# Ledger of designs, part 35: VH-VL binders against q0atu2

Target 1, 119 residues: q0atu2
Amino acid sequence: MLDKKARIRTSREYRNVFEKGKRLSGRFLIIYYVENALDNNRFGFITNKKIGMAVIRNRIKRQLRAIVREYQGQVKNKHDIVLVARAGIGKSSFEGMEKDYIAIMKKAGLFARNANKID
Below, E stands for the ipSAE of ESMFold2; O stands for the ipSAE of OpenDDE; V2 stands for 0.75 times the mean of E and O plus 0.25 times the DockQ between their complexes.

## First folded at step 20 (VH-VL; framework fv_dusigitumab)

Design g4 (at its last look DockQ between E and O 0.81; V2 from the best seeds 0.00; counts 0 for: pae E 3.2 > 2)
Fold by ESMFold2, look of step 20:
Structure g4 (fold): chain C 119 residues (1-119), chain A 122 residues (1-122), chain B 111 residues (1-111)
Amino acid sequence: as target 1 above (119 residues)
Amino acid sequence: QVQLVQSGAEVKKPGASVKVSCKASGYTFTDYYINWVRQATGQGLEWMGWIDPYDSYTGYAQKFQGRVTMTRNTSISTAYMELSSLRSEDTAVYYCARDFEYLDSGYYMDVWGQGTTVTVSS
Amino acid sequence: QSVLTQPPSVSAAPGQKVTISCSGSSSNIGNNYVSWYQQLPGTAPKLLIYDNNQRPSGIPDRFSGSKSGTSATLGITGLQTGDEADYYCGTWDDSLSAGYVFGGGTKLTVL
């Protein structure tokens, strides 16, 4: 569960990240990210309607929140980061999602300088 | 310039299959979903399904399950829709259209191909 | 399964205003954003309105959209003969056979 301060909450906050941010695609995830003016990171989560019914989409969101929480201490501060689940994410395992998140965050340069511990 | 260009008109006999192509340009092909929509002469628009060009994952409208196959070739930025076991009722213009959902509730097709006329006649 | 209902036709004189309704249900319009598409004679559909009331770049502000409950409305002011076209609403439907649905279409005639 992410702290309230670490959540992107409003449609305008999400749109800012989509419009002004950089985009990187992974196997199951797309991230959008932009530097913010805060002292902390904020995370947002979007599940595509193509994934399935609401119960499936909510399960995916919970899994992604758990992954982000596990690695949040490694993320460089002052970024708004939106994770967008691809339609095929339901075919992935939790470990597959986690691997994809680590890879895409490294590619974006958003992890702190402990890259030798993360693939 | 963002553009979707479709293959030319097709004439088929009942029971045959047709494969329509949709070539994307002016954007990163794997960043957007491709939808397929058809329209019989003088009729409305009918959604058929979508493909994610990144991983080939698809979702088909229930009416077309078992008859439609959507594929792509990322090296040439091209999506394909194949409809099998054609009937006269499948005579229509077939469109490809791009979408990308920003929010859970938003879904719209922002760029459309020019359409491909498929005529099924005996 | 959900159906989006539009009037089959509407008409008005040049310079007038017209509205086109789109009626659905809680599983589609009630829960999801509505888009509108314009189809000029002999052409592909074109996105006219997205997210209920937003205009893509290049769409003049005389085109407007709104949504209330399970219904959506397209408004066109200052009608021009070039507006003569078919208009479709569209949205995602969350039902068991989830997918995108279009309204039946409305033929606008500019007299």
Scores: ipSAE 0.437, ipTM 0.837, lowest interface PAE 3.2, mean pLDDT 89
Fold by OpenDDE, look of step 20:
Structure g4 (fold): chain C 119 residues (1-119), chain A 122 residues (1-122), chain B 111 residues (1-111)
Amino acid sequence: as target 1 above (119 residues)
Amino acid sequence: QVQLVQSGAEVKKPGASVKVSCKASGYTFTDYYINWVRQATGQGLEWMGWIDPYDSYTGYAQKFQGRVTMTRNTSISTAYMELSSLRSEDTAVYYCARDFEYLDSGYYMDVWGQGTTVTVSS
Amino acid sequence: QSVLTQPPSVSAAPGQKVTISCSGSSSNIGNNYVSWYQQLPGTAPKLLIYDNNQRPSGIPDRFSGSKSGTSATLGITGLQTGDEADYYCGTWDDSLSAGYVFGGGTKLTVL
């Protein structure tokens, strides 16, 4: 699992990202990101009820956490990043989610240009 | 400034279909869902469904499933709602409204169009 | 017939306080944030309260919202003639036919 110190957990922390951060949309994900005063990145995850039942939303969260964990070392440091899942993500594959994540993170300038899937 | 501008009033016969447009401006169209809500004369608000303008993913109220179709044209930032097999009870003002959600259990409509009157009469 | 229940009408004199109730169930108000909408005569609805008790920019602090259990309440203090309108509560419903639901609406008359 993602380390607790690498997670956004409080409503205040989420609100800060939403209010002060930049927004960028992908096919399956919308990311909000802002610099923090820490030495590490923190990630938050939002799965709206448009996606479906709690079981589905929880699955999506687990998958997104797995993706974030896999590419954590490629993300520029000192950022709070919230991933908001779009409604259609429930019908997407894991690979589709991963591709969208990589694409949107690159577009945001949070990944190095040559960042790719870790084999 | 953020706004939604809808198409003009429609008069239809029973059994026909109507397609209402909703043009968005002042924000990135594909970043927010669009809701459709109607209101019969002297009645309350009735939620019809939503569309994600990015990929056209939709969720319809059960009452309108099979009869409503929500679409969008991203090149002109316009959402459409088509209702078929019209009945007299479909006479109402139809609204589009921008969806705002950022929490798992948060959902509200922060910007509304001016409404489109649809009259169904023989 | 509405999933959420509101009183059909309320009335008060200028300067007074009114409250509008919104009653639901565990699948809607119980599990989700409530929003309120104001609809002035002949106009489109306007967002008044979101996330149970938050006011959008431009909404005066005379308007307040609260939620407890499966019920929500809209409060209006310092009632003004311009507050005469229909008010609707709304929230997401987690039932099998998941979607947004509105209350039946409350007509506020300023005496």
Scores: ipSAE 0.752, ipTM 0.917, lowest interface PAE 0.6, mean pLDDT 93
ESMFold2 (binder alone), look of step 20: mean pLDDT 92; pTM 0.947

Design g5 (at its last look DockQ between E and O 0.80; V2 from the best seeds 0.00; counts 0 for: pae E 4.1 > 2)
Fold by OpenDDE, look of step 20:
Structure g5 (fold): chain C 119 residues (1-119), chain A 122 residues (1-122), chain B 111 residues (1-111)
Amino acid sequence: as target 1 above (119 residues)
Amino acid sequence: QVQLVQSGAEVKKPGASVKVSCKASGYTFDDYYINWVRQATGQGLEWMGWIDPYDSYTGYAQKFQGRVTMTRNTSISTAYMELSSLRSEDTAVYYCARDFEYLDSGYYMDVWGQGTTVTVSS
Amino acid sequence: QSVLTQPPSVSAAPGQKVTISCSGSSSNIGNNYVSWYQQLPGTAPKLLIYDNNKRPSGIPDRFSGSKSGTSATLGITGLQTGDEADYYCGTWDDSLSAGYVFGGGTKLTVL
């Protein structure tokens, strides 16, 4: 699981990211990101009910956390990043989600250009 | 200034189809869902469905499934709602409305178009 | 016939307080945030309250919202003639036909 220190947990923290951060849209994800004053990155996840039932939303959250965890070492430090899942993500594959994440993070300049899936 | 501007009034025969447009301005069109809501004369609001302008993913109310088609043209920031097999009961004012969904908050429509009157009569 | 139930009409004199109720079930109001919309005669609906009790910019504090259990309430204090309108509650419904649902609407008359 993603370390508690690596999570955005409070409404205030989310609000700060949304108000002060930059945003980029992908097919399945919209990311909001802003620099923080910490030594680590924090991640937040938003899954609204357009995606589907709670079981589906929870699955999507688990999958996104897994993706974030896998690529955590490739993300520039000192950022708060919120992932907002678009409605269509409920019908996407894990690989599709992962590709979208990588693509959007690269566009944001949060990944190195040569960042790829770790086999 | 965020606004939604809809196409003009339509008069249709039963069995025909109608396509209403909704042009968005003042914000990034691809980032907000568009809802469609109708209101028959003297009646209440009825939710029809939503579309994600980014990839055209849709969710329709069960009542309109098979008869409604929501689409978009991102190059001109315009959403469309087409209703086929029109009946007299479809006579109503049709609204497009923007979602606000980026915060950990509820589902609601914060910006509305001015409405499009659709009249179905023989 | 609407999923959410509202009184058809309410009325009060200027300066008074009115409340409009909105009753639903566990699958809608019980599990989701409620929004309220004001519709002045001949105009499009306007967002009045969101997330049960939050006001958008430009909405005066005379308007308030609350939610308890499977019911929601819109409160209007200091009633003005310009408040005469139709008011609709709305929320997401988690049922098998998931989607947004509206109340039947309440006509507010300022006497």
Scores: ipSAE 0.658, ipTM 0.899, lowest interface PAE 0.7, mean pLDDT 93
Fold by ESMFold2, look of step 20:
Structure g5 (fold): chain C 119 residues (1-119), chain A 122 residues (1-122), chain B 111 residues (1-111)
Amino acid sequence: as target 1 above (119 residues)
Amino acid sequence: QVQLVQSGAEVKKPGASVKVSCKASGYTFDDYYINWVRQATGQGLEWMGWIDPYDSYTGYAQKFQGRVTMTRNTSISTAYMELSSLRSEDTAVYYCARDFEYLDSGYYMDVWGQGTTVTVSS
Amino acid sequence: QSVLTQPPSVSAAPGQKVTISCSGSSSNIGNNYVSWYQQLPGTAPKLLIYDNNKRPSGIPDRFSGSKSGTSATLGITGLQTGDEADYYCGTWDDSLSAGYVFGGGTKLTVL
C-alpha cells in the first residue's frame, strides 16, 4: 500500500513525532504530526489492544493504510504523521474512518492548497 | 499538576448501587482513557474497565459486565463509575487511573486518584 | 488464582538490593509491555516502571525493570525504609475476556 520510504519504521522515529509533534483528536482517530527534514511524507499507524483481537486490529490498519494512500497526493510534503486508532474505531465503517481522517487532516492544515479536496 | 480527585467514602446496603466520581485537572480530559481499579481490604488490585471520555466508549472486565456502568461529564472533566447490586465482597477502595495512550507505549496507568472507600454492610 | 504470579513477600536490609519477580504467560507478559506500581501504606498506587524498563520522571534510577520471555523483574537497589510498600506488576492479557491484569502483589519489608 504505502511506499517503503513513506513509512515511519523505528521506535525513535515514532517517539520524535509524539514528543515534538502536534496532536489533534477526531471521533475515531488521533493524529500526531511534525515537520521532517525529508522531501516526502512518512506515515505511521498505531492500534492498541483495547480495539480488539489481532484480526480486528489488522483490518483497521489495512483500512487506514488504504485511506492514507487514497489521499496521499493531497498531503503537504515534509511531514511525519502518526495515526492512532481510538478504542471505539472497531464500531466504525470504512466510510466513517475516511470522513474522520479528512476532517482531521483539514483541521490540521495538512492538505495542500489546490489538492483534490473531494478525495 | 495532573491530578485525579475522587468523591468521598460511601456506606451501602447489599442490593444498592454506588456511584463514585473522579475529577480530572491539569490535562485535556478528553484525550486520555480513565480506568477503574478496586482493592478489597488486605488484597491486591483488580481492574474493572475503562472509558474513553471523548465518546463514552467503554470496555468492562468480564467479572463486572452487567453490574458496572462508566460515564463522564466533559464539561466538568469528571468520570463516574456506578456499581449496582452490591454485595459484601464489593467492599473495597475504588481508584480511578489515567491510561497513558499518547505514545507508542504499552498499556499502563500513570496517574491515580486518591481512592474512594465503599463499605457494603447490613 | 492470580494470572500474574509474584512472591507474597521479600525483605532486605537498608542499603541492600532486592528483586521482585512476576511470572505470566505468552498471552500477557510474553506479548505485552509490563509496568510496575508501588503502593505505600495507606496510599494509592503510583507508576514506578512502564514499557518493561522505563522510569517516569521523578523515579530514581535505583528502581529498574526487565523482562525475559514470560517473566518480568523489578530491581531495587540502595534500599531505604521508605521503600516498604506493596509492589504490583501489571500488563494487558490477550486471552479470552481480554483485559488488564495485575500480579498478586509483593510486600517489601526493609529490615
Scores: ipSAE 0.328, ipTM 0.809, lowest interface PAE 4.1, mean pLDDT 89
ESMFold2 (binder alone), look of step 20: mean pLDDT 92; pTM 0.945

## First folded at step 21 (VH-VL; framework fv_dusigitumab)

Design i1 (at its last look DockQ between E and O 0.65; V2 from the best seeds 0.00; counts 0 for: pae E 3.8 > 2)
Fold by OpenDDE, look of step 21:
Structure i1 (fold): chain C 119 residues (1-119), chain A 122 residues (1-122), chain B 111 residues (1-111)
Amino acid sequence: as target 1 above (119 residues)
Amino acid sequence: QVQLVQSGAEVKKPGASVKVSCKASGYEFTDYYINWVRQATGQGLEWMGWIDPYDSYTGYAQKFQGRVTMTRNTSISTAYMELSSLRSEDTAVYYCARDLYYLDSGYYMDVWGQGTTVTVSS
Amino acid sequence: QSVLTQPPSVSAAPGQKVTISCSGSSSNIGNNHVSWYQQLPGTAPKLLIYDNNKRPSGIPDRFSGSKSGTSATLGITGLQTGDEADYYCGTWDDSLSAGYVFGGGTKLTVL
């Protein structure tokens, strides 16, 4: 479970990331990321309704939170990062999501140089 | 400048198929879904479906299930909409439109193609 | 016949204010953000309002949007002859046949 302080929670916070942040696309995820003025990272999650019913979207959201939590300590600090799930993620495995997350975060250069849990 | 440029007008016989193209420019093609919307002469807008250009995942309106196929060629940033078993009622202007999102409940089409007229007549 | 209901036509003189209503249900407007599109004669639709009440760049503040419950409203102040067009509301529908839905459109005539 992600710490409350590590979560993007308000519409305003989300809009700020979308409007001012950079964007990178992966197979299952599109990430938006921007530097923040805090001492910690914040993560947001968008499960597009194109994915399917609420129960599916909630499952995906839980899985993405688990992935983010697993690698949270290896992400460069002072970033707001929003994960937007693509429609096809509903058919992906957890491992597939994780690989996509790692790949896209690497591409974005958001992992710390001394990260040890990434391939 | 973000643009969607569609292929030219088509004239088809009933029972035939039509494939309309939509070339995107000014942005990363695989970052945004593409919608297809049609409009019969003198009628309103009718949503047909969407495609994720990255992996070609699609969602079609029930009315067009089994008759519409949306595809893309990422190398040329082009989306395609093919409609088969054409009927006179399919005569319309067909539009592609870029899909934007903010939150889980925020969807809209911010950029539209110029439209492609498809005429189905015997 | 459209999932969202709009008046077929509205009219007003230049300089006046007009409103266009859009009525839906809990599965569409009730749960999702509404967008409005302007279609000038012989042209493709253009995004006018998104997220209920936000204007894209280039859209004058004469255009406004609002949403309440299962209904949305487009407002146009200082009506100009160039505003004569068809206007469509649209939103996502959460029904089993999930997808985007449009209103039937409203023809605005500037007298």
Scores: ipSAE 0.788, ipTM 0.929, lowest interface PAE 0.6, mean pLDDT 93
Fold by ESMFold2, look of step 21:
Structure i1 (fold): chain C 119 residues (1-119), chain A 122 residues (1-122), chain B 111 residues (1-111)
Amino acid sequence: as target 1 above (119 residues)
Amino acid sequence: QVQLVQSGAEVKKPGASVKVSCKASGYEFTDYYINWVRQATGQGLEWMGWIDPYDSYTGYAQKFQGRVTMTRNTSISTAYMELSSLRSEDTAVYYCARDLYYLDSGYYMDVWGQGTTVTVSS
Amino acid sequence: QSVLTQPPSVSAAPGQKVTISCSGSSSNIGNNHVSWYQQLPGTAPKLLIYDNNKRPSGIPDRFSGSKSGTSATLGITGLQTGDEADYYCGTWDDSLSAGYVFGGGTKLTVL
């Protein structure tokens, strides 16, 4: 992602999202999200070892970061958002992940900037 | 209360198959992986694999690939493990256990079923 | 065959301390978080320690865990007769046959 400022960094920050946040499940992704006390959004990414070896997990992380970066201008501010990759995400395409992310974010009501122009 | 309740004991002959069920309650069934672990009498724990109940995606321990099939029925919050071509060495207690689907901090099994005894004898 | 090595047994008197070791490799303990499970006689295993050194709610602080290099240790202080059980370490193994692995187990006797 773009800046250190837009990154969830500590275990405490992650715990807050999991404990106090809402979750929505998609085909390849789960998102957890909660309102924060900042002026900006922060994103976290989880790729566990059920997905595969490190090279596969790192590729998935890079793809998810690219998707988030592309759509970040459409995301409502003041949210901490954690993307959790499902074990089967390695069978998806970049386009499949992208569609899943868009669908989940719409369902969560998190796309608000220029909401009439999402995509 | 989070709970995993397994089907009752089974007695099988060599060459047969067994299917053990694991019914979840007290949580959202599709939010957590289900693992299967077995333990022969007086022996240690042996991991067999996992299933993602959301989409049925699985990962099997190499030892059991080709003999194990893990499935689920989300409408009744139940996971299943089927082991085929049974041998006497498959005599064991079979456990289901959930692991936390979305934790960054590791891979561990926080809630276990009571176990299902499977006896394979001629 | 267990890829994680634990001593087969340990013992100590009530009130004393024991440690249980778990030795592995860079592909498992070296790269992955370790969990510990307690199995009381005739029961299913129960999670005792996760993420190397964290306790689930209801586990007293006399149970502790640590990890160094390719080895992990479970510590139990203030031993009680109710602690008599089998103890297993567990972790993910990154090798070509990737999967979860348990240690062989350690029987704790409180004399």
Scores: ipSAE 0.393, ipTM 0.832, lowest interface PAE 3.8, mean pLDDT 89
ESMFold2 (binder alone), look of step 21: mean pLDDT 91; pTM 0.940

Design i2 (at its last read DockQ between E and O 0.67; V2 from the best seeds 0.00; counts 0 for: pae E 3.1 > 2)
Fold by ESMFold2, look of step 21:
Structure i2 (fold): chain C 119 residues (1-119), chain A 122 residues (1-122), chain B 111 residues (1-111)
Amino acid sequence: as target 1 above (119 residues)
Amino acid sequence: QVQLVQSGAEVKKPGASVKVSCKASGYTFTDYYINWVRQATGQGLEWMGWIDPYDDYTGYAQKFQGRVTMTRNTSISTAYMELSSLRSEDTAVYYCARDLYYLDSGYYMDVWGQGTTVTVSS
Amino acid sequence: QSVLTQPPSVSAAPGQKVTISCSGSSSNIGNNHVSWYQQLPGTAPKLLIYDNNKRPSGIPDRFSGSKSGTSATLGITGLQTGDEADYYCGTWDDSLSAGYVFGGGTKLTVL
């Protein structure tokens, strides 16, 4: 589980990221991200009902949370980051989602220098 | 300006197929789902399905499963809907419309094409 | 028949108020936000209300939406002849064959 401080919580906080943030697309994920006024990062997760039934969406959210937790120490601070799962994400493995996340985060420039675990 | 422009009217015989195009402009085509919706003369709206233009993944309404194919060509920002084995009941105006990736419980189509009339008659 | 039920027609005089109901179930309106679409004669539908009660830019505040339980309502005040149109509610349905559903439509006549 992500620390409570590292969660985007409210609908208004999510809307701020979608309205003010930048976006980048990957094979299974889209990220939206914006600088925040904190000294830490916050993460949010969206699983559209086009993906499937609630059981599937909940499993995907848990997998994405695990991926974010693994790499959160490598992420540059002061960002709100929302991960949006594409409708076709069910075709991916955990490893496929992880690879996609790493690629997107590198492209966004959100990994800190000397990010050893992302290689 | 954000716009969806559809191909022109079609007249088809029963048993034929039709392919309607929907060209996007004013936004990044692969950043939104495209839905297809039809409307028979004087009747209501009927949802047919969606496509993710990024990876060509689709979801079809059960009624059209097996007869509808939704595709796209990202190089020209164009979505397509093909309906096969046409019947007179398929006579309708066909619309494309986009929706957002980050919707989780609120779903809406914010921009619509102008519509394409398809007439199926002998 | 439509998954979402709307009255087939409503009418009122210019300047008056009208409401249009949309009745569904727990798998659609109960679990999902409702949108409303306006279709002027001879034109494509246009988004009028989203997320139950929000207006896109350019939609005047005399259009309003609400949702309670498995029902939604579109309200229009200060009716104008230019409001003559068909109005559709729409939402996602979570059932086994999940997909988007529309109401049957309501023809508004301004007399």
Scores: ipSAE 0.527, ipTM 0.864, lowest interface PAE 2.6, mean pLDDT 90
Fold by OpenDDE, fold request of step 23:
Structure i2 (fold): chain C 119 residues (1-119), chain A 122 residues (1-122), chain B 111 residues (1-111)
Amino acid sequence: as target 1 above (119 residues)
Amino acid sequence: QVQLVQSGAEVKKPGASVKVSCKASGYTFTDYYINWVRQATGQGLEWMGWIDPYDDYTGYAQKFQGRVTMTRNTSISTAYMELSSLRSEDTAVYYCARDLYYLDSGYYMDVWGQGTTVTVSS
Amino acid sequence: QSVLTQPPSVSAAPGQKVTISCSGSSSNIGNNHVSWYQQLPGTAPKLLIYDNNKRPSGIPDRFSGSKSGTSATLGITGLQTGDEADYYCGTWDDSLSAGYVFGGGTKLTVL
């Protein structure tokens, strides 16, 4: 579980990322990211209704949190990052989601150099 | 400037199929879903479905299940909507529209194509 | 037959205020944000309001939106002749066949 301080929790915080941040699309994920004035990163998760039933959306959200937690130590500091799940993610494996996350984060330049895990 | 430009008017006979195109410009095509909405003559708007241009993932309205097919060609930033087994009731203006979202509980269409008139008659 | 219910028509004189209602249920308006679309005669629909009460760039503040419970309302103040059009509400519907739904549309006539 991500620490409370590492989570984007309010609608205002989400809106700030959407309005001021950069957008980058992957196969299963779209990320919005912006620098923050904190000493830590914060992550937000959006699993919109196009993915499917609530049970599926909740599963996807749990899986994305697990992925983010696994790699959070390799992400450049001082960023607010929102992960928006694309509809097709509901049919993806966990490994597929993880690969997409790694790929898109690398493309965004959000991983520190010499990341220990490769897509 | 974001634009959606659709193909020209179509005239079809009952039982035939029609394929309408929608070319996007002014933005990254694969970043946003495309909706299809139709409007029969003198009637209201009717949502048909959506497509994710990245990998062709789709969601169709139940009314059109089995009869509509939404596809895309990413190399030319073009979405397609094909409707088969046409009947007179399918006579309408068909629109493509870019889909936006608000968090996890809101969708809206911010840019619309100019519409394509499809006429089905014997 | 539309999932969302709108009055078929409204009318007012220039400079007046009009409101257009949009009634739904818990599975659509109750759980999702509402959008409004303006369709001038012979043209494609245009986004007027999104996220219940937000205006896209270029939409004057004469147009406003609100949502309460399972109902939404579009307000137009300082009515102009150019506002004569059809107006549609729309939102997502949380059914087994989840999808976007529209109201039946309201024809606004400027007297």
Scores: ipSAE 0.798, ipTM 0.929, lowest interface PAE 0.6, mean pLDDT 94
ESMFold2 (binder alone), look of step 21: mean pLDDT 91; pTM 0.941
OpenDDE, look of step 21: ipSAE 0.783; ipTM 0.929
ESMFold2, fold request of step 23: ipSAE 0.479, 0.381, 0.419; ipTM 0.851, 0.825, 0.835
ESMFold2 (binder alone), fold request of step 23: mean pLDDT 91, 91, 90; pTM 0.941, 0.939, 0.935
OpenDDE, fold request of step 23: ipSAE 0.721, 0.794; ipTM 0.912, 0.932
ESMFold2, last read: ipSAE 0.454, 0.429, 0.405; ipTM 0.845, 0.837, 0.829
ESMFold2 (binder alone), last read: mean pLDDT 91, 91, 91; pTM 0.941, 0.941, 0.943
OpenDDE, last read: ipSAE 0.742, 0.719, 0.773; ipTM 0.919, 0.915, 0.927

